VH-VL binders against q5slc1. Designs and how they scored, part 30

Target 1, 112 residues: q5slc1
Amino acid sequence: MGALRGRWAEEEALRFLLGKGYRLLWRNRRTPFGEVDLFMEKDGVYVVVEVKQRASARFGAPLEAITPGKVRRLLQSARFLLGRDDLPVRLEAVLVHGTPKDFRLEHLVLEL
Short names: E, the ipSAE of ESMFold2; O, the ipSAE of OpenDDE; V2, 0.75 times the mean of E and O plus 0.25 times the DockQ between their complexes.

## First folded at step 18 (VH-VL; framework fv_cixutumumab)

Design w2 (at its last look DockQ between E and O 0.64; V2 from the best seeds 0.00; counts 0 for: pae E 2.1 > 2)
Fold by ESMFold2, look of step 18:
Structure w2 (fold): chain C 112 residues (1-112), chain A 119 residues (1-119), chain B 108 residues (1-108)
Amino acid sequence: as target 1 above (112 residues)
Amino acid sequence: EVQLVQSGAEVKKPGSSVKVSCKASGDTFRKYAISWVRQAPGQGLEWMGAIIPKFGTANYAQKFQGRVTITADKSTSTAYMELSSLRSEDTAVYYCARDFIYEYYMDVWGKGTTVTVSS
Amino acid sequence: SSELTQDPAVSVALGQTVRITCQGDSLRRYHATWYQQKPGQAPILVIYRKDNRPSGIPDRFSGSSSGNTASLTITGAQAEDEADYYCQSYDSSGYHVVFGGGTKLTVL
């Protein structure tokens, strides 16, 4: 089986959010509108979390940007997974900078 | 109450560029997207692209990819749309609109900026 | 070109009911939104998420959708309802906003 290093950033983001009282519902779910990294719940609100990673001190390659179109696809993915579109949904991102041994997290909440 | 105030009318020659501004008043500029929509004389509405000012990230309609650049300045609550390599077919009224992605609508529109492209 | 198709013109007698339609495959995945536009003015929002009416829009305006078709219905049409009406949704990918070609409503 492959090395877990490709999933380390997602694991750290998940641990961080669990520690803030978020509850995990699903991970890495494909939908007709795209893939959802983490699908969580906090205080009665369903939360789609995008996890993005960069190695520290490296010249960054472009990462998938959080554009209006991307936000719309994430919203549709959440509503697909819930099977309805009248529940409260929030979009968030966790940026993981660095390496498994030396990293920092940046947590962004999208109010749109 | 939110208002979007756009820059004034422009007359341009083919091959040049135009940059239209859209200043938001009365709200927190970082809580929605700004869409740009144009309308040629006697024609319908045509979406050009949008930006999320909080992240400075934009995406564009395929037709305008490579010719349009949408930016935002959070410190002045102003979005900009720049269209390059102008053609006479780009003669239109250019609108900016507050775009609530979660709700699938644009609720506040600027009054429009007329851009005329003429030789 | 547009993924959404509207009839270019519709007429209604004052006080009567009219339905303006919008068709496109993306409406199976994304809700329709409707705008009213009068000459020389910016569009205004009249219906969103298929059947929601913003504050200040008369209750004679309603929306519905089924399959690949969305409809805007005006019951008891008034003279001030004479305008162009645009439906709006997204392309199948969700990355791009699309508008229908517009329907000119004439109130007789």
Scores: ipSAE 0.501, ipTM 0.829, lowest interface PAE 2.1, mean pLDDT 87
Fold by OpenDDE, look of step 18:
Structure w2 (fold): chain C 112 residues (1-112), chain A 119 residues (1-119), chain B 108 residues (1-108)
Amino acid sequence: as target 1 above (112 residues)
Amino acid sequence: EVQLVQSGAEVKKPGSSVKVSCKASGDTFRKYAISWVRQAPGQGLEWMGAIIPKFGTANYAQKFQGRVTITADKSTSTAYMELSSLRSEDTAVYYCARDFIYEYYMDVWGKGTTVTVSS
Amino acid sequence: SSELTQDPAVSVALGQTVRITCQGDSLRRYHATWYQQKPGQAPILVIYRKDNRPSGIPDRFSGSSSGNTASLTITGAQAEDEADYYCQSYDSSGYHVVFGGGTKLTVL
């Protein structure tokens, strides 16, 4: 049940990003540094995306657990997937607020 | 030029708290973290914690967990480090630094805030 | 392990080459960053991501790594290079920043 909940949020996040011109490379990939929800590309820049589901529809809530350390691990995961660490990788987060029937998306970018 | 401007020197009693501020210029809060690093007299650099202001999320060194709180006000582009239950061993210069997570370095440092804890 | 070790002090003759080494298990996983600090001043970034120099840092500064070690090399030491040098990396989890104990470099 929990896995399904996470999946619909990830699907909506993916749909959202695809609509914005992102290209999917990998999803739900495990690495020695952790799991990457979405690994994408936008305008020649690789993007590691963390998807978070929130029960509340309230925007502006802290991106819990997406700490500096978490970001580092996600970047390492991304670079592991790429097989190289000399390419730019950007961290983004998509918060999915609500339920499958009524949800909103919040997109946050940690700019390079 | 990007700068981090820190608050002035503090003199505190043991058991009290200190809150140091760090005002950042430029695009710092959009793409950087802010790390806090202290240095006791004649000692080395000691990392305390860091925050991603844009996300409002922070990490803390295990040594300071529960005693330090790092926050950021995006509206004023100011980061804060509050250390409670001060003791003499907390006497140090406290630095904030722009932490570029993507490249794993701190490239811009504040001038430091001297905190003296004495009876 | 989250410990980085450095020699507390080294010396170099003017114009000669000196190597400051940092050792720790985390260096097998993470790159080292190097900072220079002079008395009464904040640290200055001199090397990052193993061997990259920020703008304004002389090319006599270089970085390298091998196994669980990282090294800062000054080729042709100048008088102004006398300072404390700190290596910095992360613990095995990546959640915590760690610094070496620092190396005091004396230029003779």
Scores: ipSAE 0.843, ipTM 0.932, lowest interface PAE 0.5, mean pLDDT 94
ESMFold2 (binder alone), look of step 18: mean pLDDT 90; pTM 0.939

Design w3 (at its last fold request DockQ between E and O 0.82; V2 from the best seeds 0.81)
Fold by ESMFold2, look of step 18:
Structure w3 (fold): chain C 112 residues (1-112), chain A 119 residues (1-119), chain B 108 residues (1-108)
Amino acid sequence: as target 1 above (112 residues)
Amino acid sequence: EVQLVQSGAEVKKPGSSVKVSCKASGGTFRKYAISWVRQAPGQGLEWMGAIIPKFGTANYAQKFQGRVTITADKSTSTAYMELSSLRSEDTAVYYCARDFIYEYYMDVWGKGTTVTVSS
Amino acid sequence: SSELTQDPAVSVALGQTVRITCQGDSLSRYHATWYQQKPGQAPILVIYRKDNRPSGIPDRFSGSSSGNTASLTITGAQAEDEADYYCQSYDSSGYHVVFGGGTKLTVL
């Protein structure tokens, strides 16, 4: 198994969302406003997904990295990638708690 | 229809702390942040920080980093702003505002809480 | 530092057109939003994301932008439009909300 160090959480988040019927458009895309981990689509809505790995395996902990400012940068990045600002874009996060052998997922949605 | 109800006016001594509350009624936090904005007498608007209550995550203006703490209680739809180490320059009206992150605007404002720092 | 610059005061004759401007480097990245504030009151939203007008705001209010400048235009100014007007955007990083210094509009 190759040099996929540090990407296991993103792969698990992607598998989880694909299994929920999301469609992948881009991943790990850099923009002038920041990097987008996963850019997806579900039911006619574009979805920007932030994937975070947490050492703690507990659910419900505060999402220190997904702040109002971070959300704003992700939304601006999504609009840059689309080339327009009049399409529905939803922000989601997947928290991956734990290790590759023993992890839990927490899926959070900031509703439109 | 959403309303933001803030706690009442406070008079504080220098060096103390103040905690202002902001309760949202008639709505949900599922797609909003709560921003805190202050206005000193005769001065302009100054953003202090914001929280996404659904996520419990806050970020702050650099000027206030280390002195301000913004929290939220989803069960009561209430946000809080605590400012520590008060000084006379902190005398101001403190507003909370519902921040629609997806559209980059604040559409519902509380009436403000006057905080006076004097001895 | 001042990221958004507004003239501190502007006057307009009753019924005339006035433009209030807001200048800042970050306006090329993040569109301006405009608030009206009357003495002793909380601000109210009048224009968001450049040129969108919320329900209940008179159509004499409009917004525009070009490059690093955003403008709020009031066509046919009325006495009730006398207020302070603030533009709002973000700093260059996008993490922090920034307000302009405000413009006091006097309707003569």
Scores: ipSAE 0.772, ipTM 0.894, lowest interface PAE 0.8, mean pLDDT 89
Fold by OpenDDE, fold request of step 24:
Structure w3 (fold): chain C 112 residues (1-112), chain A 119 residues (1-119), chain B 108 residues (1-108)
Amino acid sequence: as target 1 above (112 residues)
Amino acid sequence: EVQLVQSGAEVKKPGSSVKVSCKASGGTFRKYAISWVRQAPGQGLEWMGAIIPKFGTANYAQKFQGRVTITADKSTSTAYMELSSLRSEDTAVYYCARDFIYEYYMDVWGKGTTVTVSS
Amino acid sequence: SSELTQDPAVSVALGQTVRITCQGDSLSRYHATWYQQKPGQAPILVIYRKDNRPSGIPDRFSGSSSGNTASLTITGAQAEDEADYYCQSYDSSGYHVVFGGGTKLTVL
């Protein structure tokens, strides 16, 4: 799940989101429903963030792994971490395209 | 008012494939998934799969894995369900439904597309 | 995959209360959603996330849950409530949507 190889991508994603005013609550947390890369808060809304690393720098291509089922599992994980399921949690994704030496970030939001 | 408009009834031979369309009218696929649910005559609802048009990602019921393909065109707000290797037991009404993942419900349903598989 | 079970048929007298129950292991993890379906029509959402009603659904419809069960209750059944009712949730993995077998409600 959270291999060292992807650590740089997660770090860049975190830096990016922190720069946009997100607050980090948890990172790399394992739950019975899967692993949460980043669990954050923005403007009073909890956000579960999936970080994906892509070798290609191509933008706009369909995502591979963030399926409806994956979204459900991430939301379930988030609610597990919160210890409650009555608060809104937003799903976001940060795609890191390229290499540590040359990369671009794509931020995707599934609106509430 | 948001509506899902589905393509017309289909009559197919066994072994062929069918592709049903589902177009959103008066709304958008944004923040939603599209689920496909079928209902054989006199039977219950059966989930087939779903797609997040915004992401282009889909997942399928195990029963239909490898035989069903769900796609979406964001530019036309249209989702598609293609079922191959049709058999008589695939005769059913096929529904598309707007699936709000955050609240775990399907609130807008198409009127259904009747697919009849007969020799 | 996880299964949801519900009684195939129940009856209720006009103006009385009826409870339709859905049972499944996954209901301990996920809330149930309820749909009403009348002959020749598409399903209609009536209850979601345990006890929430969409706009346009009468307040005589309510939802509850306990353990591995979820229930739809109609308090003061009306003639127009005669229909099939389906519970819906997700399997333990969360990747698959699952429906109950449906309950045919007859209003006497």
Scores: ipSAE 0.866, ipTM 0.937, lowest interface PAE 0.5, mean pLDDT 94
ESMFold2 (binder alone), look of step 18: mean pLDDT 89; pTM 0.935
OpenDDE, look of step 18: ipSAE 0.770; ipTM 0.911
ESMFold2, look of step 20: ipSAE 0.722; ipTM 0.887
ESMFold2 (binder alone), look of step 20: mean pLDDT 90; pTM 0.937
OpenDDE, look of step 20: ipSAE 0.786; ipTM 0.920
ESMFold2, look of step 23: ipSAE 0.664; ipTM 0.872
ESMFold2 (binder alone), look of step 23: mean pLDDT 90; pTM 0.934
OpenDDE, look of step 23: ipSAE 0.803; ipTM 0.924
ESMFold2, fold request of step 24: ipSAE 0.683, 0.745, 0.639; ipTM 0.874, 0.887, 0.866
ESMFold2 (binder alone), fold request of step 24: mean pLDDT 90, 90, 90; pTM 0.937, 0.938, 0.938
OpenDDE, fold request of step 24: ipSAE 0.779, 0.771; ipTM 0.912, 0.909

Design w4 (at its last look DockQ between E and O 0.64; V2 from the best seeds 0.00; counts 0 for: pae E 3.7 > 2)
Fold by ESMFold2, look of step 18:
Structure w4 (fold): chain C 112 residues (1-112), chain A 119 residues (1-119), chain B 108 residues (1-108)
Amino acid sequence: as target 1 above (112 residues)
Amino acid sequence: EVQLVQSGAEVKKPGSSVKVSCKASGGTFSKYAISWVRQAPGQGLEWMGAIIPKYGTANYAQKFQGRVTITADKSTSTAYMELSSLRSEDTAVYYCARDFIYSYYMDVWGKGTTVTVSS
Amino acid sequence: SSELTQDPAVSVALGQTVRITCQGDSLRRYHATWYQQKPGQAPILVIYRKDNRPSGIPDRFSGSSSGNTASLTITGAQAEDEADYYCQSYDDSGYHVVFGGGTKLTVL
């Protein structure tokens, strides 16, 4: 039941991106380089999406920033899932602020 | 034609701090990371950390965690590396480099900033 | 361990072929990138993502990798190729950049 607390944020992020014309390929896939929350496609580009919930963070775990190192791990995860490294890949994040009844989304696209 | 222009040489005493600047000319400052790499006299290259200027998010090599701070100012297209609690072994040339994370390389390097730590 | 190991020095006769190697467990998972550095100068990118060559780098430079080893090969070595060569990859986590110790190439 504890694991379901963050699922509402991921569902809202997914709904938001689907409404923007993204196509879902995989969810919550583990790789040797880390876990991918949402793996999607838009206009011929494969997109790794990290979903971050802001209203409350789990105690004892720091909020993971989107640093150069984190970007590299996510990129490697995408290429692992695709089984090749010659396809266009982009990293994005959806920040979900608030509660299930009162939330706001912030969509970040990383050009790197 | 992106160029990275670094601040001039510094001479520092042990225990002090140094802040090196790296100004990017040409291109879009928000479309790559900036890595910092140092090289002690006669030694190899040592990565210190990197920043994504668009979001101001940095990560550091474990050796420098707690002593180094990397920042960026988008309005001036300038990245900064500050190293505190300087020791004689911090004497080195400090480079900044444009880091294309998606391509796995650093293609444009600054000319380097010599920092000498002596008592 | 995430360290990258290179021989400290290698010699080649003018016009001959030389291979510079880089070994590390992280190379099983991460690409190797190669830089050339001449005395008093900043490094220059010569090979990335295994065997890609940026514009302006002569085609006598090539890269390869297998298992935990990456190699930089220079065919028809020129006097101007005399330099230090560094391989670069990442630690096992992918979070940190790692450089090899460097190989000094002498062209005889």
Scores: ipSAE 0.325, ipTM 0.796, lowest interface PAE 3.7, mean pLDDT 87
Fold by OpenDDE, look of step 18:
Structure w4 (fold): chain C 112 residues (1-112), chain A 119 residues (1-119), chain B 108 residues (1-108)
Amino acid sequence: as target 1 above (112 residues)
Amino acid sequence: EVQLVQSGAEVKKPGSSVKVSCKASGGTFSKYAISWVRQAPGQGLEWMGAIIPKYGTANYAQKFQGRVTITADKSTSTAYMELSSLRSEDTAVYYCARDFIYSYYMDVWGKGTTVTVSS
Amino acid sequence: SSELTQDPAVSVALGQTVRITCQGDSLRRYHATWYQQKPGQAPILVIYRKDNRPSGIPDRFSGSSSGNTASLTITGAQAEDEADYYCQSYDDSGYHVVFGGGTKLTVL
């Protein structure tokens, strides 16, 4: 997320993942392949996390932006950040539904 | 073993639409993308687009943008490719393929669906 | 969009080595994937991510890359290797899959 407006969502996503044992490596990093919201590590596996903010507090909204191309770009970004393409990288998404005062988080693991 | 079973051959008139199906069996439909690739007679492979069935999100080749629609039904583990405004140049074998985005390859292919566009 | 170019046809004698090369700017960013296709059949994955072989693919198939090129090498060509070979990669955006024009390999 490049906009300040989505900063709170990213913060909540980060807090959520930290609480689950993830370790932050980079956030809001630009690469030639795109931006990485959160680059983290969990149980020895590198994880690229895409944070999505939604106005609705309801769950079940499609991940419209998580296209095959988006996935490829995120993976390439991760590999760029790592300086290696031989390490496994997992892609995840955190959907933040609602407002700063009333929000819900949906955590998705992309197993593609 | 994962297999992709495609619908049968189609004969269409110019200006009409065709919808080809690709049913996956023997695996988890939610763990990969489906790419569509066509091949005109005597020509090379041409990528048309791909979808992540789990999320219903798709990308399309610029050449087909606005004319192709790729969808998926998770309940039946079936992907679809619909091509509209058919022309003779669309005569080809259309393949669906399992696309592992993480590994950047298509490892399982359907047998292809022949679509013939003729007046 | 990016383009991948291949020689349209090459030949190799039985038991000899042949290299099929794919060239394109996208190969500077993405590894090539290689597919084998025989007449009337769907393509078969033979090499992915530069030099990896799927299960069932003979070890005489190998992949390499240099600069804006990727190559498929068959060391000790067999009669059954006669086929069309396609390289595949992605454009710079990563949103589009691109194929080379294909190379027809004749085994003499």
Scores: ipSAE 0.788, ipTM 0.917, lowest interface PAE 0.6, mean pLDDT 93
ESMFold2 (binder alone), look of step 18: mean pLDDT 90; pTM 0.938

Design w5 (at its last look DockQ between E and O 0.69; V2 from the best seeds 0.00; counts 0 for: pae E 2.3 > 2)
Fold by OpenDDE, look of step 18:
Structure w5 (fold): chain C 112 residues (1-112), chain A 119 residues (1-119), chain B 108 residues (1-108)
Amino acid sequence: as target 1 above (112 residues)
Amino acid sequence: EVQLVQSGAEVKKPGSSVKVSCKASGGTFSKYAISWVRQAPGQGLEWMGAIIPKFGTANYAQKFQGRVTITADKSTSTAYMELSSLRSEDTAVYYCARDFIYEYYMDVWGKGTTVTVSS
Amino acid sequence: SSELTQDPAVSVALGQTVRITCQGDSLRRYHATWYQQKPGQAPILVIYRKDNRPSGIPDRFSGSSSGNTASLTITGAQAEDEADYYCQSYDYSGYHVVFGGGTKLTVL
């Protein structure tokens, strides 16, 4: 139920990012450092994307789950997938607010 | 050039709380994390926690979990570290540092804030 | 465990080479970062991601790693290099930052 519930959000996030010129490399990829929702490429930079679904359509809510540690693990996951740690990797997040019938997307870019 | 300016020295009683500020200037506050590291007299560096100001999310060292709160105000480019239930062992210099998570280093440090806990 | 261990003190003659080593299981997963600290001062980043030097750090500082160890090497130690040196990495989970106990370097 949870997996299916998150699938539509991930699908919409993916569709959104593809529309913005991102290229998908992997999705739902498990690594020793955790799971990567979407691993993509944009303008020569690899992007690890965390997809979060929220019941509320309200924008601006904190990404409480995207902590420094989470970011670190996602980056390690990305570098693991790449088999290299010398390539640019960026973290992004897509928040999907609402329901499959009525949703909004919030795209966040982290440039740490 | 990014600088981190910390609040002044504090003298506190046991059981009280202290809140240290760390104001960033000369850069984009939303492009890095802020870590807090303390150092007791004659001791080593001890990581306390870190925050991503852009997200408002923080992690804490297990030792300080429940006793430390790290926050950030993006409008003033200021990070805060509040430590409660102070003990004499909390006497230390507290540093904030710019933490580039992508590169796994802290390259800019504040000058430190001395917190003395004594009865 | 996620501990990083360092020798508490080492010495080097002026102009000679010294290696400060950091050991910990997490170093198998994460690179070490090295900081220099002089009395009354904040730490200064000297090496990151194993062997990278930030701007302003002399090229006599270098980093290396092997297995569960990371090392900071000063080739041609100068008097001003006398300081405490800390290695830093992360616990095995990656959620927490960890520091070594520090190494006091004396230049003779």
Scores: ipSAE 0.786, ipTM 0.915, lowest interface PAE 0.6, mean pLDDT 93
Fold by ESMFold2, look of step 18:
Structure w5 (fold): chain C 112 residues (1-112), chain A 119 residues (1-119), chain B 108 residues (1-108)
Amino acid sequence: as target 1 above (112 residues)
Amino acid sequence: EVQLVQSGAEVKKPGSSVKVSCKASGGTFSKYAISWVRQAPGQGLEWMGAIIPKFGTANYAQKFQGRVTITADKSTSTAYMELSSLRSEDTAVYYCARDFIYEYYMDVWGKGTTVTVSS
Amino acid sequence: SSELTQDPAVSVALGQTVRITCQGDSLRRYHATWYQQKPGQAPILVIYRKDNRPSGIPDRFSGSSSGNTASLTITGAQAEDEADYYCQSYDYSGYHVVFGGGTKLTVL
């Protein structure tokens, strides 16, 4: 991340998920298939978490959309980091709306 | 048992658009992608794009970028594919398929919608 | 190159074994999936994620891969196996689905 504004969203997402009992394994890890924002574990399932800052009602600096193709690359990245492709991996997203002083989180889960 | 029910055949003129529907009648819309695949007469399968209805996010094959729009209505469990600026080369059978993207396969296919583009 | 290449046609004698191949650089990153299509019908899934067989697909169908090549093998081919077969994977980036050109299998 470049600006402090973008970094604050990831920190809040991490704090949120830690509070829900997720365990952090890695963050901001690069792979040949792309970067993983947060790589976590919950109840024996590995979790790739994308953190997106919601653009305002008007155009801003939009975060990369979570498309079918993006999901595919994130799963491949997770398998690279694990060194195997036979473990359960789930994709989640945390959308961060608002400002550092007044924000709301939206937690999205793509069920296995 | 999940089925994908597609809208009926269409005949279109060059330069117009077509919107094909794909209704899922037996499952949740919340954990699959819906892909659109076409097949011109006597030719192979060609992927056009896909959407994750839960997120409302689509990505498209480069060839169709700018001409295709894929949307989903979760309340009716229906996906749509709209192709604009039609030309004779767009004459094909258009399939929707349920893409179980965590497993990298399309396990349920619609029966296809024939779109004919001619004067 | 992200193209998946298949031979356009293959023949097999009834009861014999045939292998249909699919070649592409992206197969080093992503497993292949195979579909069967009979005239006038939608494709059906026969092998997914390299070598997995869906329920209802006969065990004479199997999948394998080596390097940048994936194969669909039909052991003891039957008349009902006459169809077009497509491999499917992704481009090298993973953003786009890619199909091979298809192989028409004729059972003699």
Scores: ipSAE 0.479, ipTM 0.829, lowest interface PAE 2.3, mean pLDDT 87
ESMFold2 (binder alone), look of step 18: mean pLDDT 90; pTM 0.938

